# Designs tried in a protein design chat: miniprotein binders against b1l550. Part 2

Target 1, 279 residues: b1l550
Amino acid sequence: MRLPEELLERARDIHSEAPSHRIKLDRVGSFGLKVPVEFKGFLLLAEADVWVSLPEGRRGVDLSRQVEAIYELSNPPKDPFSLCREAAISLLEKLNYADSSGVSIRFDAPLQDGESLKYYGVEISSIASDEIINKIRVEILGMTACPCTAELIRAYKSSEIAATHTQRSLGILEVSTKAEHPDPDKLASIIERAMSSPLRTYTKRPDEGGLVIRSLSNARLAEDVVREMIHLFLEEFGHLPEDTHILAAVRSMESVHMHDIYAERSFSLDEIRKEISSH

## First folded at step 29 (miniprotein)

Design p4
Fold by ESMFold2, last read:
Structure p4 (fold): chain B 279 residues (1-279), chain A 117 residues (1-117)
Amino acid sequence: as target 1 above (279 residues)
Amino acid sequence: SLTIRVRVIVYGKEVWIFIYFYGVPEEVKEKVLEKLLEEIRKIAEELGVTIEYTIYVENGEIRVRIYVKGDDPEKLLEAIARIIELAAELAKKLGDPERAKELKERAKEYIERLKKE
């Protein structure tokens, strides 16, 4: 059912009115949109959030224009980084009463794993105002092997038992920068290399044994993993602007505990360099 | 009522400038746009930057999307300043000297960045 267009001339434009309470809002938008993206040759279904700021003198946001902005740009499907940035710009263009706009796009990124695939989580954002701030969060699972238990077992009756508990650990890198988004595959690689070993979609028993032995050879505390992530990040991305903000974290699902272990460090590039140079 | 609004977004070597025209008399719309676009073409030639534009008409009002790209940051800042100054000239000619003054002050911000760089 379609109502007559002439009603638009008689109806109040509710969105453009002043609100009863003149309070600005930071984010008003449409969340959980489904958009297609093309990522490194794969066509993926991503989830997107779009929003703008709302000044204290305007009652509402033209929400259909927000949705229109991102869907117009998503056909045909394109890479998620361009879509994210272009949509954020388009939101400010179309909703000119806003001081800022934002777009987030989330998807599972395929990663080759032998003759199979595995995946890691990606969330990118672009926040536009007089400039653009890009944010990317990458999450990938790896394996950690506890060095404390390994040492205790080694010392047990001068035992030659090479054993410790191993567990899945979720590694997280989050980067906020005025530069282009870092390549998510490189961020995922940094996280995996910081772990005791990567996880595989499947293995045969001889390969599985080798994977476990590798993890024992690289036994690491959650704290060690975070420090290694930071070291590897600085090596790969130390050229980013000095005010680039990073969060490096690990949530380890310790196989011998009822609870998880969590370690985290956030920093700017300027901050961490001063810290390291004091040693 | 008549007004001209300008929005600028800077990202690396790319700049988006949006100019919104509200309440411009119908008989002068084409002339205003022709002057804007001619001067933009001249700016692109003089500074060696790429400029692309699109004109939209929504509910009888005009929006001009201007995309500027170049490798030289100083030329980009100068292009921004000159386009804003052009919008200020148009505002003055259309009878809004206070808007013209505001736009000239905004253009000065980009000129100040050129002196520092």
Scores: ipSAE 0.599, ipTM 0.855, lowest interface PAE 1.7, mean pLDDT 89
Fold by ESMFold2, last read:
Structure p4 (fold): chain B 279 residues (1-279), chain A 117 residues (1-117)
Amino acid sequence: as target 1 above (279 residues)
Amino acid sequence: SLTIRVRVIVYGKEVWIFIYFYGVPEEVKEKVLEKLLEEIRKIAEELGVTIEYTIYVENGEIRVRIYVKGDDPEKLLEAIARIIELAAELAKKLGDPERAKELKERAKEYIERLKKE
């Protein structure tokens, strides 16, 4: 049932009223929207969240305008970075009572894996106010091999047994910057190269053997995976603004334990450069 | 009631300026817009920046979306300051001197950034 449009003339505009309790809100929005995006030749169905700040003097947000802002920009589908930024700007334009707006877009990014495909997780955000802050989080699985067990086994039967426990590890890079979002494929590559070896969608036996030998030859503590991520990040993205903030982390699903191991480091580019230059 | 609001968003070499006109008498709307657009064109030419605009009308209220792009950060800051000052002049002429004062203060903040960068 559609109600008569002439009722709009007589109904209260609840959203524009003052609230009973004059308390500002930081994020009021529509979460879990489905939006199409075009990413590197793939058409993907992404999940989006949109929000704005709400001042203490306004009771509610014009929620339909929020949804309009992103859907107007999503047809035809376009790259998720442009969509994210443009929608954040449009939200702030259309909801002029807000001090800030934000858009997050989440999807699984396809990645070539030899003759096949694999995937990694991406979440991008743009937060607009008098400036725009772009955030990207990339998560990708790799393989780690424990160097402590490898050394113990080597000492037990030198050269006869080259072995250690290996496990899948989830690598995480999160970047917050005033510059454009870093390329997620490059972030994923940094994470994979920091691991003992990458994971493959499919391998033949000779390649599988090589993968395992690679991981044993490149055994790394979770702590050192994080350090290597940071090193590689600085080589590739050290040019970003000095107040760019990074989180590098690994969650290792240890094959010999019932629990995971976690390591992380957060830093700004200015901060880490000073730390490294002091050595 | 009657007011002019200005929002500025800066992203690298790109700037979005939104000017919202509320309660402007119908008989002066065309002149206000003509003045705004004429001065914007002058600013673009004088500073060597690209300026594009779109005018929206919703329920009789006017919103002007101004997009500014340029390679020189100082010219971008100067363009922002001049557009805000123009909005301040319009606010004063439309009978809102308090809003004009606020906008002039904001424009000065961009000029101060220009001196430190």
Scores: ipSAE 0.579, ipTM 0.849, lowest interface PAE 1.8, mean pLDDT 88
Fold by OpenDDE base, last read:
Structure p4 (fold): chain B 279 residues (1-279), chain A 117 residues (1-117)
Amino acid sequence: as target 1 above (279 residues)
Amino acid sequence: SLTIRVRVIVYGKEVWIFIYFYGVPEEVKEKVLEKLLEEIRKIAEELGVTIEYTIYVENGEIRVRIYVKGDDPEKLLEAIARIIELAAELAKKLGDPERAKELKERAKEYIERLKKE
């Protein structure tokens, strides 16, 4: 049912009214939209958030226009990187009262694992103002083996390969940069390589044994994983702008404890380079 | 009330400039826009940057989308400054001297960035 046009003429434009309290809002938008994206040959249904800032003199944001902006750009489906950036720009263009805009797109990214697929979580974002900042967050599960327990068991049994507890660990890399979004597959690879071993969707018997042995021979603390992630990140992405900000983190779901072990480091490329050079 | 707003977004070698015109009489719209576009073309030629533009109307407002691409960051900054200055001149001609002043100041900010780089 469409309201008669005559009624619309009588209705106040609530969004354009002055607010009762003149306060700027940082983000106003629609969260949990579903948008199709094309990612590395896959058509995926992604979750999207869109928002803009609201100046102190305006009561509300035209939310319908925000939704229209992203869906106009989503048909036909395109890559999420371009979609985020273009939508952020479009939001600022359409909503000229906004000082900033943002788009975030989340989905599970497919990753080839033999004849099967594994996945990692990805959130791709762009924030627009007088400049564009691109953000990407990658989360992927791996396996860690504890070196402390391994050392205790080695001391006890004098074995070449010491038994130890293993667990799933979630590795996280979040990058914010004025450059293009870093390749999420490369980020996922860095995380996997920083752990004791990657996870596999399926294993054949020889592969399973090898995976576990490799993990045991490459035992790493959560702290080791984070440091290795940073090291590998610098090797692969050291060319990014110096003001690029990185969060490297791991959440280890320790198999001998009820709680998780967590480690992180937040840094800019400038800061970490200075730190390394000081040693 | 006549209002000109300018949005600038810089991303690497790409720049988006959005110019919004409010309250411009229909009779003046075409002439003002033609002159603006002519000057923008001159800027592109002088600075060796690529400029694309689209004019459209939304919600009764005339909007100009300007896309600037160039390999030289200094030339991009100069292009931005010059385009903003054009907008300032238009604001002045259209009877909004306050907005013209604001836009001129904004243009100076981009010029100052050029001097620091």
Scores: ipSAE 0.627, ipTM 0.848, lowest interface PAE 0.8, mean pLDDT 91
Fold by ESMFold2, fold request of step 35:
Order: structure tokens, then sequence, then C-alpha cells
Structure p4 (fold): chain B 279 residues (1-279), chain A 117 residues (1-117)
């Protein structure tokens, strides 16, 4: 049923009223929206959140305008980074009472893996006010080989190739910057290169053997992986603004334990360079 | 009640400026828009920046979307300041001197950023 348009003139505008309690809200929005995106030649289904700040003097947010802001920009499907930024700007234009807006878009990014594909997790955000802050989080699995057990086995049995336990490890890079979003493929590559070896969608026995030998030759603690991520990140993205903030982390699902190992470091580019230069 | 609001969003070499007019008397709407557009064209020509604009009506009130693009950050900051000063001038002409003062102070902040090198 479509109601008569004339009712709009008679009904109170509940959203524009003052609230009973004058308390500003940081994020009021619509979460879990399904949007199509075009990423590197792939048409993907992404999940999006949209929000704005709400000042203390306004009772509610115009929900339909929030949803409209992103959906009208998602047809035809476009690059998720452009969609994210443009929607954040549109939210502030449409909802002029807000001090800030935000858009997050999450998807699994395809990555070529020989004759097949593998995927890694991506979440991007754009937060708009008088400037735009871009955030990206990338997560990808790799393999680690424990150097502690390898050394113990070496000491017990003299061997050029030490046996040790291997496990899947989840590497995480999160970047917040006033510059454009870093390329997620490059962030994923940094994480994989920091691991003992990458994971493959599938391998045949000779290739699997090579992968395992590579991991044993590059045995690394979770702490080593985090440090290597930081080193590689600085090499490739050291040109970003000095106030760019990074989180580098690893969650390692240690195959010989009932629990996981976790390591992380957060820093700004200015902070980490001063730290390294002091040595 | 008569008022004018300005929002500025800066991203790299691109700037979005939204001007929201409220309660402008019908008899002066055309004159206000003509002044705004004339000065925007002068700013684009004098500073060598690209300016695109859209004028639309929302709930009976005038809205102006201004997009500015340029390779020189100093010219972009100057363009922002001049557009805000223009909004301040319009606020004063429309009888809102307190809003004009607020806008002029905002424009000064962008000019002060130009001096920081």
Amino acid sequence: as target 1 above (279 residues)
Amino acid sequence: SLTIRVRVIVYGKEVWIFIYFYGVPEEVKEKVLEKLLEEIRKIAEELGVTIEYTIYVENGEIRVRIYVKGDDPEKLLEAIARIIELAAELAKKLGDPERAKELKERAKEYIERLKKE
C-alpha cells in the first residue's frame, strides 16, 4: 500500500525534534547492507555499513537518506574505494546536521593462485568530516614453522634440515591514513612474504614438498612475522603521511598447543622511524 | 529563520563545498544566486582551478554543491577561503552579521594554513 502524499504535510517530523535527553551520538546508521562492487575485474557482493554523527539537539537520523546515499552510488557497480569515499561525502551532504559520516565496505578479495583462486579478507572505511580518513584492514593466512622446536631437534639429531611443527597463521595489517587507501594486494603480499611460506588452494606432491621445505628454511616466531611485516611495510609504504597509523598482528594457530599465540604492534610512521633510528 | 551554512570537505587535490541557504526571501533568491555564480567564476579564472557547481532545491530551500579541483594546494586553500568569504558577504547582505562573522573567521583559518610552510 502506498499512502497519500498529502500525509507528509500533516505529520510531525519526528526526526528533527529535540530529544528528551540532549546527548550527542557518535554513530547512527544502517549496518549490514548488501552492495555490489567491482574489484580488479571481479563483480563481488560486499557488506557495507553507513553512519553519521548525531548532534545533541536532533532526535533522529533520516534513515532512508542514509541508505539512499550508498545505493544510488552502487548502480552501476563500481570500485569499492570510490564507492566508500563518495558515499561518505554524500552522507554529509544529505544529512547536513551531522559533524561526520562513515562508510565501511567488507569483501573477500580474489587472488590468483596458480590455475586457481584464493581469497583474503578486506575491510575498507572512509570517515568524512572537514577531511577524509581512509582505513583498510587486510587479513590473510600463511604458514609458520616454529624455530624453537627446530633448534631443539637440531641439537638432539645433527641434521641440515631440522624438523619442527608448522601451522596456519593469520596475518593482519590495518592502515589509517589521510592519503588514498593502500593497495590491498600489496598489503596481502607483505603479510605472505613475512610468513615462513604462503598457503595454496591446492598443491600436488612435488609442489607441496617444496612449500614445506621453504617453511622449514624460513622458520619464524609470531613475533618475527610481525617485525618482518613492519619492515616490509616501511619499505613499500614509507612515503605515506607521517601521522599514518598502522597495526601489524599475527594470530598463530600453533599445531602442538590447545591455544593460539598472538603478537601485535601499533604505531605511526613518525613513531616507528624514531624508534628504529635510535639503534 | 534566515541563515546560511557552509560545509567543506578536503581530499587530496579535490574539495567539496556545500552551501545551504535557509529562509532567503523569494524576491532576492535570483540576485543571491547570480552574485554567488559570478564570484565563483571569477575565483576559478583568477586562481586557475577547476570549479563545477550544481544548484538544487531541497524542501523549498536553495542548495549549492561546489566541486573544486587543482594541482596547487595553495590555490586550493585560497579558493576555499574566497568561497567562504563570499558566503560571509552574502550572510551580511541578508541581515545575519553574526553568521557573517563566524564564516569570516573560518575563512581566516584557511589563509593561516597557507602561511605555514
Scores: ipSAE 0.595, ipTM 0.849, lowest interface PAE 1.7, mean pLDDT 89

Design p4
Fold by OpenDDE base, last read:
Structure p4 (fold): chain B 279 residues (1-279), chain A 117 residues (1-117)
Amino acid sequence: as target 1 above (279 residues)
Amino acid sequence: SLTIRVRVIVYGKEVWIFIYFYGVPEEVKEKVLEKLLEEIRKIAEELGVTIEYTIYVENGEIRVRIYVKGDDPEKLLEAIARIIELAAELAKKLGDPERAKELKERAKEYIERLKKE
């Protein structure tokens, strides 16, 4: 049942009223929306969050307008990078009382693995105010081999290639920049290359053996992986603005423990350049 | 109620400026908008930037969407400052001197950024 439009003239606009407490809110929005996106030839259903700030003098946000903004831009489906940016701008245009807006889109990105597919997690975001900040977070699993155990076994058996425990490790790169979103496939590649070996969806016996041997021959601590990620990132993305912020992290699901090993570094490009130059 | 509100979003070589008019009589709106658009065109020509604009009404408010594109960041900043100044002048003419003052101060901020580069 749709209420008569004439009733709108009689009803108070609750959202535009003064709040009981004059406090600004940083984010008010709709979380867990589903929106279609086109990504590398795939049509994907992604999860989306949309929000705006709320000034101290306004009681509420017109949430319906937020939802309308992103869905208008989602038909026909487009790339998630443009969608985030355009939606963030549209939110500020539509909701003129807001000082800032934000859009976040999350999905599993397909990654070719021979004749099969693997994937990585990606979150693409844009935050708009007087400027636009683009954010991208990539998470992908790889394999690590422990160099400490390898060294112990080497010492014990005098073998060139020592056995060691191996495990899945989650690598994370998060980039915030005033430039365009970095290519998530490149970020995923950096993470995989920083680990002892990548994971594969499908392995035949010879391939599996080779994968493990590669991992053993390239044993790395979680700390090593993070440092390698940073190094590779600087090689690939060192051209980004100096105020670009990066989080590099690894969560290793250690096979000999019930708990995970975690390592991270947060930095700006300016900061890390100064650090490297001081050496 | 605020007579004029201006939003500016800068992203690389692109700028979005949204101008909102509140409580302005329709008769005054047309004249004000025509003058604004003429001045915007002049800014585009003088600065060598591409300016596109759309006027629309939403919720009884007149809205002007301005899109500015240019290869020179300094020219973009200047365009922004000049457009905000135009809005300030309009605010004054429309009887909102307080908003006019605020907008003038905002325009100065963009001009100061130009001096630091």
Scores: ipSAE 0.626, ipTM 0.849, lowest interface PAE 0.8, mean pLDDT 91
Fold by ESMFold2, last read:
Structure p4 (fold): chain B 279 residues (1-279), chain A 117 residues (1-117)
Amino acid sequence: as target 1 above (279 residues)
Amino acid sequence: SLTIRVRVIVYGKEVWIFIYFYGVPEEVKEKVLEKLLEEIRKIAEELGVTIEYTIYVENGEIRVRIYVKGDDPEKLLEAIARIIELAAELAKKLGDPERAKELKERAKEYIERLKKE
């Protein structure tokens, strides 16, 4: 049903009024939009958030224009990085009163795993103003084997048990940069290589045994994983602008505890280079 | 009421410039657009940058989307400054000298960035 057009002539334009409290807002937008994306040959359903800043003298945001901006660009489906950046630019173009705009796109990225697929979490963002800041967060599960328990069992001289507890660990890399978004597959690879072993969607019995043996041969603390993630990140992405900001983190679901262990480090490339060169 | 607004977004070797014209008299719209486009083409040739543009008319108001691409960041900053100066000249000719002054100062900021970089 469509209401009569003449109501527009009688109704107040609520959004263009001054607010009763002249306070600017940083993010006003439409969140949880469903958008198709093309990623590495896959057509995926992604979830998007779009927003703009709101100046202190404007009561509301033209929300339909926000939604229009991203949906106009999403058909036909395109890669999520281009969609994210182009939508952020379009928001600033269409919503002239805003000082900044932002778009976030979230999806599960497919990754080849033998004859099957596994998935890892991706969230990308582009924040536009006089420049564009690109942000990407990658989360992927791996396996860790505890070196402390392994050493305790080894020290048990009468024991022939070569064992330790293993658990799933969630690795996280988050990158904010003025350069284009890093390839999420490369970030996921860095996280997996820092773990004791990757996880598989399924395994045949001999492959499962090999996976466990690999993890035991490569025992690591959560702290070790974070440090290795940083080392591997610097090898591959140390060329990014020096004000690039990174967060590296691990949340380990320790199989022998009721609680998780968490480790993280955030840094800029300039900061970490100075830290490393002091050793 | 007449006003000209300019927005600039820089991303690596790419620049988007949006020029919004409000309240331009109908009898001069074609002349304003022709002058804008002529000068933009000169800027592209003089600086060796690629320029693409799209003109939108919504509710009788004009919006010009200008995309600039080049490998030399100094030439990109110079292109931005010249396009903003062009908008300032148009604002002055259309009878908005305060907007022209604001845009002219803004263009100078980009030239100052060239000296510092």
Scores: ipSAE 0.589, ipTM 0.852, lowest interface PAE 1.7, mean pLDDT 89
Fold by OpenDDE base, fold request of step 35:
Structure p4 (fold): chain B 279 residues (1-279), chain A 117 residues (1-117)
Amino acid sequence: as target 1 above (279 residues)
Amino acid sequence: SLTIRVRVIVYGKEVWIFIYFYGVPEEVKEKVLEKLLEEIRKIAEELGVTIEYTIYVENGEIRVRIYVKGDDPEKLLEAIARIIELAAELAKKLGDPERAKELKERAKEYIERLKKE
């Protein structure tokens, strides 16, 4: 049932009214939209958030226009990077009272693992104002082996290869930059390489054994993983603008405890370069 | 009353400029827009940048979408500054001197960025 259009002429524009309290809002939008995207040859249904800022003198945001903006750009499906950027721009164009806009798209990205697929979580975002800031967050699981327990067992039993507890660990890289979004596959690779071993969707027995042996021979603390991620990131992405901001983190679901071990470092490229140069 | 608003978005070698016109009589709109577009074309030619534009009406407002692309960041900044200055001049002509001043100041900011590079 559609209300008669004539009723719209009589209705107050609530959104354009002055608010009861003149306060600017940073983000107002629709969260949890579903949009199709094309990524690495896959058509994926992604979750999307869209928002704009709201000035102090305006009661509300025209949310329908926000939804329309991203939907218009989503058909035909395109890559999520362009979609985020274009939608952010479109939001500012359409909603001219906004000082800033943002779009975030989340999905599980496929990653080839032999003849099978594994995946990593990705969130791709663009924030527009006078400039565009691109943000990408990659999360992928790997495996870590504890070097501390290994050393204790080695000391106790004098074994060449010491047993140790292993666990799944979630590695996280978040990058905010004025440049193009960093390649999420490369970010995922950095995280995997920083861990004791990657996870496999499918393993044959010999492969599984090899994976475990590799982990044991490459035992790493959560702290080691974070530092290695940073190191590898700098090698691969050191060309990004100096004001690029990075969060490197690991959440280790340690198998001997009920709790997780967490480690992180937040930094700009400028900051970390200065730090490294001081040593 | 706000006669002209200008939004500028800079991203690498690309720039989006949105100009919004409010409360402008229809008769004046065509002449003003024609002149604006002519000057923008001149800027493109002088600076060697690619400029595309679209004019449309939304919510009773005349909107001009300008897309600027160029390989030289300095030329892009100059293009932005000049386009904003054009908008400032238009604002002045349309009887909004306050907006004109604001836009001129904004243009100056882009010029100052040129000096630091």
Scores: ipSAE 0.616, ipTM 0.844, lowest interface PAE 0.8, mean pLDDT 91
Fold by OpenDDE base, last read:
Structure p4 (fold): chain B 279 residues (1-279), chain A 117 residues (1-117)
Amino acid sequence: as target 1 above (279 residues)
Amino acid sequence: SLTIRVRVIVYGKEVWIFIYFYGVPEEVKEKVLEKLLEEIRKIAEELGVTIEYTIYVENGEIRVRIYVKGDDPEKLLEAIARIIELAAELAKKLGDPERAKELKERAKEYIERLKKE
């Protein structure tokens, strides 16, 4: 049932009223929208969040306009980077009472693994105000082997290749920058290279054995993985602005425990450069 | 009621400027907008920046979308400042001296950024 548009002339605009409490809100929007995006030749249905700030003198946000803004830009489907940025700008253009806007798009990104596909999780965001900040979060699973257990077993059995516990570990890189979004494939690659070995969607028997042996020979603590991620990140993305903020983290789903081991470092490029130079 | 509102978004070598006009009679709109656009074109030529603009009406408000692109960050900042100043002058002409003052102050902020670089 659609109400007659004429009723809108008689009804109070609740959103434009003064609130009972004059308090600014940072984010008001629609979360869990589904939008099509084009990514590396794939057409994907992604999850999207859209929001704007709300000034203290306005009761509510016109949420319908937010939804319209992103869907207008989603047809035809485009890359998620441009979609985020353009939608954030459009939100500010349309909702002139807002001083900031934001868009986040989440999906599983395809990653080639031989003749098959694996994937990583990605969240692409843009926040607009008087400037635009682009954010990207990449999460990909890898494999780690524990060097401590390996050393204990080596000492006990005097074997060249010591057995150790192996587990899946989730690597995380989150980057916030005033520059363009970093390449998520490169970020995923950094994470994989920082671990003992990557995961494979399929393995031939000889390949599986080799993968395990490689992991054992490249045993790494969760702490090692994070440090390696940072090192590799600096090598690849050191050209980003100095105020670029990075979160590097790993969550190791340790096979000998019911709980996970977690390690992280948050830093700006400026801060980490100063830290490294001081050594 | 505010007669003019200006939004500026800077992203690298690109700038978006949105100008909103409130409560302006249609008759006054055409002349004011024409002059604004002429001045913007002059800014583009003088500073060597690319300026694109679109005028549209939404919710009874006249809106001007301005897109500025340039390789020189200093020229971009100058373009922004000058466009905001134009908006301030328009605000004054439209009978909103308070808004004009606010916009002039905002323009100065961009000029000050130029001096620090």
Scores: ipSAE 0.631, ipTM 0.850, lowest interface PAE 0.8, mean pLDDT 91

